# VH-VL binders against Large ribosomal subunit protein uL1m (MRPL1): the designs that were tried, part 4

Target 1, 266 residues: Large ribosomal subunit protein uL1m (MRPL1), of Saccharomyces cerevisiae (q04599)
Amino acid sequence: FFHTAKKLYADDYKPAAMSSNAPSLTKDQAKKRELKRLVQRKAEAKRPATASPLYMPVTKALRYLRAAEVGRPQSQQTINLTTLVVGERGTAPLSGSVTFPKPLRYIKIAAFTNDESKLEELREKYPNHLIGGADLVAKIKSGEISVDFDKAFATPDIVPALQSQVARILGPRGVLPSVKKGTVSDDISSLLQESLGSMPFRQRGNSISIGVGKCYFTDREILQNIISARAAFKTAVDNQKSKKPNILSKTTLSSTHGPGIVIDFA
Short names: E, the ipSAE of ESMFold2; O, the ipSAE of OpenDDE; V2, 0.75 times the mean of E and O plus 0.25 times the DockQ between their complexes.

## First folded at step 1 (VH-VL)

Design c06 (framework fv_recibokibart; at its last look DockQ between E and O 0.32; V2 from the best seeds 0.00; counts 0 for: pae E 5.4 > 2)
Fold by OpenDDE, look of step 19:
Structure c06 (fold): chain C 266 residues (1-266), chain A 122 residues (1-122), chain B 108 residues (1-108)
Amino acid sequence: as target 1 above (266 residues)
Amino acid sequence: QVQLVQSGAEVKKPGASVKVSCKASGYTFTDYYMHWAKQAPGQGLEWIGEINPNSGDTNYNQKFQGRVTMTRDTSISTAYMELSRLRSDDTAVYYCARDEYSSSWYLGFDYWGQGTLVTVSS
Amino acid sequence: QIVLTQSPGTLSLSPGERATLSCRASQSVSSSYLHWYQQKPGQAPRLWIYGASSRATGIPDRFSGSGSGTDFTLTISRLEPEDFATYYCQQYGDSPWTFGQGTKLEIK
């Protein structure tokens, strides 16, 4: 009983190349369409967030997003802020940095100075960071202290010692303080303050997206970060040397696995 | 109409504790942060701390940290501020004030309680 | 901590005059998070200006707020008798929230 396995000829459904003969819009038609879209987007940007069917108060949004992240690893429970940006063609993308009151990641910093007064101040203010002078440089050189910090700053007075003694150690790791990198200053306190919790942001396409918290953050902590982000985005717009600056539009909160919820970001 | 009604004046001895209440009405209590501020006689305003009535989360001014406790009872729309280990310099009018956090959390303190005088005297 | 310094501490003017009150921050504050309050003797503070330049509900047009960065100003174009009070600026941009020491506007 030779069961003739009928080779079901997989009909080569050549998907008909739908010749997207979409009539090639004339250059003028395309320009007109783009202008119309821009006008529409600008009009949308002026609408209150509350007019969106996806609008929720921030606190409600956060509760919903936290619920969506239940059972996920903490490392994957990030709250993201996404703001649409409306601008004319050729306008430079928005970019900048925001310093969060509650940073999403702990960054360990090293600070180097021979100024004892500054050392004391920095140690008091930043007890969990690596603060030291010539002694710290020597310990790093000897291997007594491992390079486990993410960034390093220095006052000018100790830079020669860093270069001569530990440049081969810190350099390859990208943490060697330098004037060129802006990590050397007489006002090292300000550098540390600015660096801690600072996150860069850049417009990608028609939006800016930045993490503003973890699900385990308090509502206030997340709100503070959102406030900081808003201020930074506005500053970026204000700093645009354009007659037609970008406009911030609809803003959404989302989580790693959660939906986008429209919030008031005006 | 939005109203914040605080408890009456208190006289306490040094080392004692005082608990001031702030009853909210005319709005959804859980939609606004409740703040507390101190004003010493003839002096300016000092922020003490805040509570999220929805979550119960608190944030205190470091100057008051360890001595201040803020709580709320959502069932009666009432916020509480307890200040312990009272000193003479704690003599002040204490105010509760609301701040919206649901949408526009940057509008300032738009409603205030009438204030509670706390006098610390030996 | 952001320190707000108001000047002058006391401003003595007559009704009908222009008043200018200054609030200087030790660090840059977003205009959206700078507020002004009015307080009369024996009363609670009242929100007067929010976001550096927006009048609270019911505030007369003679009041205006301006400024950015570290320097903010409250202006009263023409003083009325009811305007004599203490004015406080507040920042709500960075915790802890802080107030200025106040400017007392008094009748000359």
Scores: ipSAE 0.026, ipTM 0.598, lowest interface PAE 4.6, mean pLDDT 88
Fold by ESMFold2, look of step 19:
Structure c06 (fold): chain C 266 residues (1-266), chain A 122 residues (1-122), chain B 108 residues (1-108)
Amino acid sequence: as target 1 above (266 residues)
Amino acid sequence: QVQLVQSGAEVKKPGASVKVSCKASGYTFTDYYMHWAKQAPGQGLEWIGEINPNSGDTNYNQKFQGRVTMTRDTSISTAYMELSRLRSDDTAVYYCARDEYSSSWYLGFDYWGQGTLVTVSS
Amino acid sequence: QIVLTQSPGTLSLSPGERATLSCRASQSVSSSYLHWYQQKPGQAPRLWIYGASSRATGIPDRFSGSGSGTDFTLTISRLEPEDFATYYCQQYGDSPWTFGQGTKLEIK
């Protein structure tokens, strides 16, 4: 590499070219500059996070970020993760989704099934959601239970009852389970987990930024969400199927009013 | 030079309590979760719980909830696990283990104590 | 809770042979949350493979891990005498953290 740099510098000192030659030398100089910037950014991406003076273990970083939010409402105290992305010109921006073990957003869900074993399992796992069979359908039809859930899922065995008894109630609200929308499945446990934990992400400019928790989450909950984000970002890189894929670089953890703290992520 | 040194073997009667210590050295004690695991003679590993040494927050396996208490003393970099109302099936080696999150982010248990044998004789 | 079932319970092989150890989860586990430990009698477990496929510090390249979802595998390409031990898989994706019951790899 040093040999190449010396050659480029010596070329810059050549006598002035004629006016017609100056544009072609400018193109070559622009190409060399672009390559140098890319090489520098790739080298920075390979540097270990622990070499940064701003590096901390995640648990220590969370102490500082929570301290920066003292005296503020819990709902306004989001912990965000930002990772830099190094890519060549023309490389598609990264996108995908991540499923968090501890979701940031609470949504209300209804699950319908006539299968008693699934009802028992779902009620134990999701005690804060509406879970039931024909009795729940009847209560919604009568108005005894109000429709205030954001999404609903069903096993196929109860779909006829939903269609016949509550379709005119749930349909207009957009929450009627259907095969076409992917809200009818024999495996509604997987649908509920995915719906409660899934968060999309998209690269904007040279970075991806997503929330990974609230300040009131435990350190363990935030750590698990960060691990899930890392896996999802790696999958997004793999899914590009590019000859020159994007590289995940320096990653910081921050709060709304706190500093960006470098963590070991990518 | 990370090291976890546990207290010595204990022999107890049923109904008694035992408190096992785990002294950490070679790293910043409050920066890493500490876990405890049980291994009955000739059997596999069972997770008991974890403590965040910075906050003191604990998370216990439901099988041990109500009988286990995990504490720490940050001034001497020591974690403790106390198990009460001992039974014969509590006879086991008890390990402390540190969560690894330095460079990998997979939170594996990278350093373990040497184990403490607790024998509960009927 | 997530149950990890390892198979076989005991695997009897000779040095130089290839070993394949299986770990099956009762529900999907992200590969980031699956770890393998080696334990010899009278010793504490040692972290061996983390994140399903990454070798811990100092682990020989004859050890490899793979898998996703509910099915994970630890492979030893060519057994050495020191590799005969009990291997445990562990999940960290959902509390309580659970271990498999172990696969004892013994000399035939």
Scores: ipSAE 0.241, ipTM 0.632, lowest interface PAE 5.4, mean pLDDT 83
Fold by ESMFold2-Fast, scan of step 1:
Structure c06 (fold): chain C 266 residues (1-266), chain A 122 residues (1-122), chain B 108 residues (1-108)
Amino acid sequence: as target 1 above (266 residues)
Amino acid sequence: QVQLVQSGAEVKKPGASVKVSCKASGYTFTDYYMHWAKQAPGQGLEWIGEINPNSGDTNYNQKFQGRVTMTRDTSISTAYMELSRLRSDDTAVYYCARDEYSSSWYLGFDYWGQGTLVTVSS
Amino acid sequence: QIVLTQSPGTLSLSPGERATLSCRASQSVSSSYLHWYQQKPGQAPRLWIYGASSRATGIPDRFSGSGSGTDFTLTISRLEPEDFATYYCQQYGDSPWTFGQGTKLEIK
């Protein structure tokens, strides 16, 4: 019965409203009305999530959202988190990236190093990715291995080989490792750990929407991703360095066919 | 009845490795995260990392990254923490703890193992 | 990483008195992610209060937790002899999960 519910607090699926034929407002009346709305939105942002009639604990919310997606293809079973953002006119939209402990999509990476010990470690830890040294560079140059990876990383020792042999192949695709882009490190294991699961976000209108899991993830995996999203959003607010920064407000979980459910987040 | 039973005390030389076990009973092992925490003599608690027993996914505190490895064996409901390249300041009681997340945003370590004393000395 | 600072480090009181233990976070922590543990010498910690204010199973009603943002408090309304122990706060909001340094409650 949640399958037919409108997503009231997630992605704003409201029926289109036509402008009424009303008397025009003066500039002062328009400003006063806007200020009143801003005050109301700020007050709502400070209201505890438990005050909402649509509130429930995350684990209970996930149960209902999974029920709504029964029988659907796994590619369409995404759990989305939407946070409303309250800001004054002219405040820049929030943006950033979040690193999820449990990635929602497989990103294929390539990692290059001449260090034999690092190659062995990385192949053990990342068996489904492209890991290699000069031999991998040669295979990419020859076309034996296609450039189907989303990101590439390297240790400093192999960068000259990458630049001389495959820069014209990887450069146009935006995947050539470079110091400037932060994709080169002696500690390549830590760099890969940080980069896998990274997801960008950007405020659109008055909200930030991001996928935080799939219905087939465990509750704990989704909770861990939500916590990571929360940290990233708060960091984005702090990074504005504005005397009147954006405020994070009501947050909802939703799925493709499920209702919007209010959760404790900000 | 939930129980977490850890392996016995270990005495190791600097540079050695130690592997501590934590055997779970009384619940579905794969439904709860398992955490590991360190408590040096006379000091407070320090979180080392966590493992999802269902997937095997791990998340480590950066302070221990590169020296700690967490694994599990679902057939015997046992979690393991291995700490390598031991130093004298690794002397501590190590605890495993279960993560409660059921039906609530309130997340806490509701059951703990009895602790395993690891002594690193020459 | 979020640093939790507990005060006082040691609190010396007599049975029957009220105890107030403070936990301050270096940045805002949702109350849902702040927990308290009790630990007695030679024993493992035990979950005492979860989500800032909810008593764990079996914990007497003389214990209460409160707070939000960066300032959290554990209160014992009337101390019993068995309450003398070390109490740790913990945040489970941002990785790495961190504990405070503890407040040792000792008999005066």
Scores: ipSAE 0.005, ipTM 0.439, lowest interface PAE 10.2, mean pLDDT 83
ESMFold2 (binder alone), look of step 19: mean pLDDT 92; pTM 0.943

Design c07 (framework fv_recibokibart)
Fold by ESMFold2-Fast, scan of step 1:
Structure c07 (fold): chain C 266 residues (1-266), chain A 122 residues (1-122), chain B 108 residues (1-108)
Amino acid sequence: as target 1 above (266 residues)
Amino acid sequence: QVQLVQSGAEVKKPGASVKVSCKASGYTFTSYWMHWAKQAPGQGLEWIGEINPSGGSTNYNQKFQGRVTMTRDTSISTAYMELSRLRSDDTAVYYCARVDYGDYEWLYFDYWGQGTLVTVSS
Amino acid sequence: QIVLTQSPGTLSLSPGERATLSCRASQSVSSSYLHWYQQKPGQAPRLWIYGASSRATGIPDRFSGSGSGTDFTLTISRLEPEDFATYYCQQYGSSPYTFGQGTKLEIK
């Protein structure tokens, strides 16, 4: 009938104030409730890690994580560190980079310079990498040396030779040194030291996650990487220059198939 | 605004030499390599060679090696291509064109000069 | 040297039609270094498509490039009067750098 037809034109919109459901908190009450919860989370963040039922010393945690990854491919045996971050709304996410004493993967590099003194220094410090000048450029151009390196670096003096002679070879692979990419420096030794093992990190939501080692690393190597990550995270907090800075809270170690284990970190 | 302005048309006798200029403006002259290409009447393009305006280093197509010389003058942002021992089949339009080796993953000729007609006749 | 062979040499079409231009290399060429240039009579070449498939700044979306290895194609989905010109493919993967002989688009 006509009642059925009229329902098609009914206004289904109703203001929240006319709802029969429980009333929402006022803006002031909501703000007070959020502040109380923030205070509680900050207090919880200051509790010692040993109070957690999931707590273990790092060495014991690593034993459990390694057991969980037995028989898995080495490329999939990553130990991850996740730190919860507690802060007020509107505080910028934490970000930065960590330089690990023990890099998670071996990075093959090539380094180019026309400076003989720099060549001698680099060959002594990096004996298992490709280090050379015009001679190395010529060998890459001829195909005598294959481009199987992950990154390449150069001093400004050899850049024109690289761009003219091997740009067509290195460019498509993303390994051509350039000022734009930050892979060219007169102080090439410092650039290589800083670049090998550096990993970026950024806060996503309320946490920071970063790989700190592989199951086949020694306990000491993983622990040193964890210490480096802690120092970098703390530096990022300090750099915010906020009157109410973010607090690093519960930190866990995990692996691809293992449990999350609380460690003493923050 | 990037511009490459080439010298005017030349008429030469067989055995003579010709020197074509390419004046750059609107960018840092020493930051881009300069290339030269030949286009005979009604034909396609042929690469002659390249020069780095910063250091003056050159690479030439083997077909022109021994007859071509590329130079530059950084004080006036001008590149030059000289072709010697001219013969009738050197009659062509000669173009300069620039390439950025540092900033792009793709190596291509992004800006070209208007071309210089060189006629070799007896 | 790498020889680039373009086909057809001349392509006679009407505005509104689809054009397909072929470029075949004598050896494999990285797609990153296969480019197309447009040239009109009395003018210098102009970069049109770079890296086999990327349109240069200002080039209409009716132009598309594709291909890899030894076979590359430039396609114009719906010809406009200003599109009638000679198109050259070019490789920058190996010295000496070479161009195809060109495909001339002409009004039928």
Scores: ipSAE 0.000, ipTM 0.378, lowest interface PAE 21.2, mean pLDDT 83

Design c08 (framework fv_recibokibart)
Fold by ESMFold2-Fast, scan of step 1:
Structure c08 (fold): chain C 266 residues (1-266), chain A 122 residues (1-122), chain B 108 residues (1-108)
Amino acid sequence: as target 1 above (266 residues)
Amino acid sequence: QVQLVQSGAEVKKPGASVKVSCKASGYTFTGYYMHWAKQAPGQGLEWIGEINPNSGGTNYNQKFQGRVTMTRDTSISTAYMELSRLRSDDTAVYYCARETYYYGSGDWFDPWGQGTLVTVSS
Amino acid sequence: QIVLTQSPGTLSLSPGERATLSCRASQSVSSDYLHWYQQKPGQAPRLWIYGASSRATGIPDRFSGSGSGTDFTLTISRLEPEDFATYYCQQYGYSPLTFGQGTKLEIK
C-alpha cells in the first residue's frame, strides 16, 4: 500500500518523464509544451485535498496505518509523509531540516552554559532535558544527577568547568562536550536543533519524503510532528529567492504495509 | 464519559512495595499520556512521573527515580504505578491523571482519578 | 526545577467579595503551560483554568486567569460559597513538572 501511493504520486509529476516525452521538439516547441504541463500541474496543486478519493482526516488515517502494522517489527512501523512539489525547470530543490517535538528515536540530552539568557531559552524549548550551568556540573560531580543522557552540548564559556570537574565522569561515556566532536558552540540553540530530533529533508525529483513517527507514537505526537514538517516545508519555499517559487501539492501519509492516504497539509 | 478509576486504599509496612492501578474508560487509552502525582496529608501536590500508554515510555521525577516504576496494560486500558522500599514519608494519596490537549495549546491534567490512600506504618 | 510560589497561603474572605490569587515562577514559563486546579477536602483536584487564561468546561464566568512570564493571577470577581477551596497553579514547561504550594480560600 505504501508502494502504490508513492508510485501513483511520482507518476503524476515525474520531471524526467517530461524530457523523455518530448525529445525531438525544437527548443521553442519544447519550452511551450513544458509551460503547458507546468500550468496543468499548478492547477492540480490548487485542488483541495478533500477532493481526492484517497482522502482521510489525519486521526482516521493513523488508525488505518496502525492496523496495517499490527504484529510487525517496531523498526518497520515508520509513518512517512510525502509531499509533491511543483516547480519550474532549473529551480533549486527544496531542502532544510525539521525539528520534531517527538523524535523518531528518543534521545535525552544535556546542555551546559553560563549564559542566563541561553539557559532561559533552552529550558523553555527543551523542558524534558537537562539544562544548566555550573550548578548542573556540580550536581553531576556529586552524583545527585545520574548521567542518563545520550549526548551533551556546551557553550565555550563552561568547557573549562566541564574539563576540570566532570571529564572523568562524562569522558568514558563518550558524552563530554568538545570542540573536536562538534558539541561546543556559541550558538548552542542551533547545535541542539541540528542534533535533537532534527531530521534533514531534501527534494528528490518532484517530492519530499520524511518520517514523521512510529506506529507506537500517540496521535498527539504524530500530529505535532506533521505540523512541524509543514512549517519547515513552507519556510523552505519562502526562503527561495526565486521569482518563480516551488508550490507544495498533494501530501500523503503511508506506512510499510498500509495504504497511502491523502491528508490536508499544504 | 471520560473517567479514571483507581484501586482501593493500601496499608503497607516500611520496606514493602505498593502497586496502584488506574483504569481508563470513555476514550482511546493509547492516545493520551498518563501522569501520577502524590499528596501527603495536609500538603500540596507533587509530580511523580508520566507514561506514554502507546509506547510504554516513561519519564520520572528525579526524586522518585530508582523507587518508582510505571507500566500499563493496553488490553484492559489500565495504568500502574509501583513504589518500592516504602518509608513513612510515602504516606499519601496518589493520583493518576490524563494529559489532555487541544491543537495549538499546552498540555494539562483532565480528568483525575479519585485518588488512592497509601498508609505506611510499622 | 521551577519553583512556583503562591500567595497568599491563606485568603480569608466573605461571599460577594473579589479574590485575587498570585502564582510566581522562579523563571519564565510560557503562558500556554501554566494551569490552575481547584481541590476541595477529600476530593481529587479538578482542572479550572488552562493556558493561563482559558476556563475549563463548566467553569463560571466569574473566574478569570491572566499573566505571562513569571507572574500569573487567578481572579474571582464575586465569590460564591462553593468557591471556597484550595487552588493550585502548575507549570508544564519544564521537567520535573511542578505545582505551587496552594492558596487556601477560606470563608471569613
Scores: ipSAE 0.000, ipTM 0.387, lowest interface PAE 15.3, mean pLDDT 82

Design c09 (framework fv_recibokibart)
Fold by ESMFold2-Fast, scan of step 1:
Structure c09 (fold): chain C 266 residues (1-266), chain A 123 residues (1-123), chain B 108 residues (1-108)
Amino acid sequence: as target 1 above (266 residues)
Amino acid sequence: QVQLVQSGAEVKKPGASVKVSCKASGYTFTDYYMHWAKQAPGQGLEWIGEINPSGGSTNYNQKFQGRVTMTRDTSISTAYMELSRLRSDDTAVYYCARDLGEWELPYDYFDYWGQGTLVTVSS
Amino acid sequence: QIVLTQSPGTLSLSPGERATLSCRASQSVSSSYLHWYQQKPGQAPRLWIYGASSRATGIPDRFSGSGSGTDFTLTISRLEPEDFATYYCQQYGSSPWTFGQGTKLEIK
């Protein structure tokens, strides 16, 4: 009944540069055809998602996708979001990163700094991770907090305390921050963003595709991830600062074995 | 015609750094991501990272994080990969590859590759 | 990260025979982002099959790709001498992008 996400891609648009098998055209005729196709694509992008026969509210879509994955391994229960992108030939592809409230793959980290401003910022951005200064180092030394994190990062100012107080605890586990390992930086926020649940996205052809959850996530967790993806895609569009920026078009939810379902996203 | 031309072979000592270049021609350099991959002697391919030549943003494979830096110079359509703190197991052919990111295509891949740069770390 | 396991590691066959190369992913990969590359000794890899089943421009019709989810296959219906090379599968569906370890086709 439903199209797959692949079947909803804009497969009918053939710009002049991609039309090597088209009938012989003058260069001017080819450019005019390309412009006409672009205008048509932009008009389609303006159609509301609810006009699609494949449209469903997200919560209803999730029920269908979960049903399709019953009995499958957890590794195959991914819910994917694909957004079509319309732009002029030669416009840079959209790219950026999404930090999901609920990561699809969880890596627990510890981050150490003596800078109170950085601690406040990091705790707000990464509430489910271990963020602290000398007090966190002391709690690890005393055994009050177990070493159950996968990676650790630090600013230079706390490295001496780490080396003197917890090196024999963290070192054998391979998680002691060090300059040589690239886990120490004054710009710890950028380092954490690169290392954690920040999922890069990039326009591939005429679409952006990312995983937004697992079937065993709650509806609310998946919705929050979708909202985060939307914000990140819109930020990428805004960052182009072009007179003719890319336009976000139809967005589809799918799962490994389920149908493609159009949702209200842009 | 799309062409990626890489710099010549390098011989480095352990602990040194190497910077490999990849000069692009035949297309708009800033419209497509550039990737770098490693191939040790007799081994398979390993992805190192990618750079968006337009904004300069990078994404690195965790295995190389902290040792690799990717940059570009848009004025000469050239991408660079610098690998620091070299060790013997960094001896490999390094490839740049273009990611076909034309917005009209429904999928992308590494459609054009540089000829490769042999980096030998003598020990 | 998604691990791609190719089998066999080495496949020894004669011209005229059928070759079947497997690529198995540790987790599901959209077929749109599963690609195959051919590499001959001393040369850069070359795109061979993209999107699991689409032949790149100029690739002979004796090559076909198939598969979905975690299981992907590259088939060569009747080997020619020029087909003896190493073939790599690659996924571009989830960062970090990864390659399989390769299957080397050797002349028997």
Scores: ipSAE 0.000, ipTM 0.366, lowest interface PAE 20.6, mean pLDDT 81

Design c10 (framework fv_recibokibart)
Fold by ESMFold2-Fast, scan of step 1:
Structure c10 (fold): chain C 266 residues (1-266), chain A 127 residues (1-127), chain B 108 residues (1-108)
Amino acid sequence: as target 1 above (266 residues)
Amino acid sequence: QVQLVQSGAEVKKPGASVKVSCKASGYTFTSYYMHWAKQAPGQGLEWIGEINPSGGSTNYNQKFQGRVTMTRDTSISTAYMELSRLRSDDTAVYYCAREGTYYDEDSWGYYTYFDYWGQGTLVTVSS
Amino acid sequence: QIVLTQSPGTLSLSPGERATLSCRASQSVSSSYLHWYQQKPGQAPRLWIYGASSRATGIPDRFSGSGSGTDFTLTISRLEPEDFATYYCQQYGSSPLTFGQGTKLEIK
């Protein structure tokens, strides 16, 4: 890779917010304006990302965004992905969830199982979390271990021990694993993967915006999250039971203080 | 431009510990995972583990788990691998390697590989 | 763990000849995660082919990679003196990351 001395500037920036002082239009003019805008949006959705003056390959875009955030607080170094959505009036907005391989927020969990092979697997995969069987339940009951985790999960085989020994400790805090809450599963590894990385998204106006990483994440972590977001957005489109579904259009990466950079996504 | 420079050869007695350093330059140190690999004399390569220089999280090959510790110092762009309770079969050249990532936008496939390697550090364990 | 078996262990050829190096995985590996490295005595390995078939920067076009699933091949169409080295395949698809035992190209 190479660096460019000059940053790209282009007048493709069209904010979603409209001026409250917009000039008045007749009903006929308003209808024609809407149809013209829809045609323009559909045409833009068909153009390759490389045609944009703001286009960069993702790895080059990440270097530009990281440079723009140098010296900023870590809490403000989020990289956002924004995808424009083209749809006809009356089409339902897109929504769903994406499971990130690298979560943007640390959620501490506790996982309980009597299965020794599962304990070994989970301890290796989640070393900074509380993983244990009857021994962990006993330490929570005795007060040796503080309840400082955000969520808890269990296999069915340890649920009776949780109910008899620590329900009065975990129940009031809302972290007692239960079948009703979906926090009990024989396949606890899959449940933990889904729960730790899940982030909801909702279409607001004509776009979907989601954080996909921090500037201090590695390229691998950010790329894995972008790919997961792409899969989730396409799934949301495919799940629409409409004869005229929404179309994913121009996608940009941005940071709190950086520019919007167009990437190949849709 | 990208360089990984490792510390010099070490001779240790069985039961001792060794700490190998890998100083990175020519890129943003925290943007790329760093890996470590072992190569015993006349043998092939064996993966030891990886460290995320941003945040310091690690993943080790279970064969070395319990004896290996990977750390980094972001102020000097240096990664470290410490191997404890040394045995004679730990005699080897140890390499650090940067994880590069390339993505193909046409296929949306991405590739992760070791694009740059340190020169290696020979660790000899003998009485 | 995925075991990578390279064959032959040693290949003795003369400059100008064609070399074919094999790497077989114990279970399926995505082509995106199969790579080849070249190592000369006393030197660190160097990335040579990534994603089964893509040549790394600066690698001559006489080198080509192919394969999918469990069977991967590195081919050198016309050996040059500088090509005599040990070649390792690597899988990056699952932990622990693993390398083949290497194929040593020796001059006859």
Scores: ipSAE 0.025, ipTM 0.531, lowest interface PAE 6.7, mean pLDDT 85

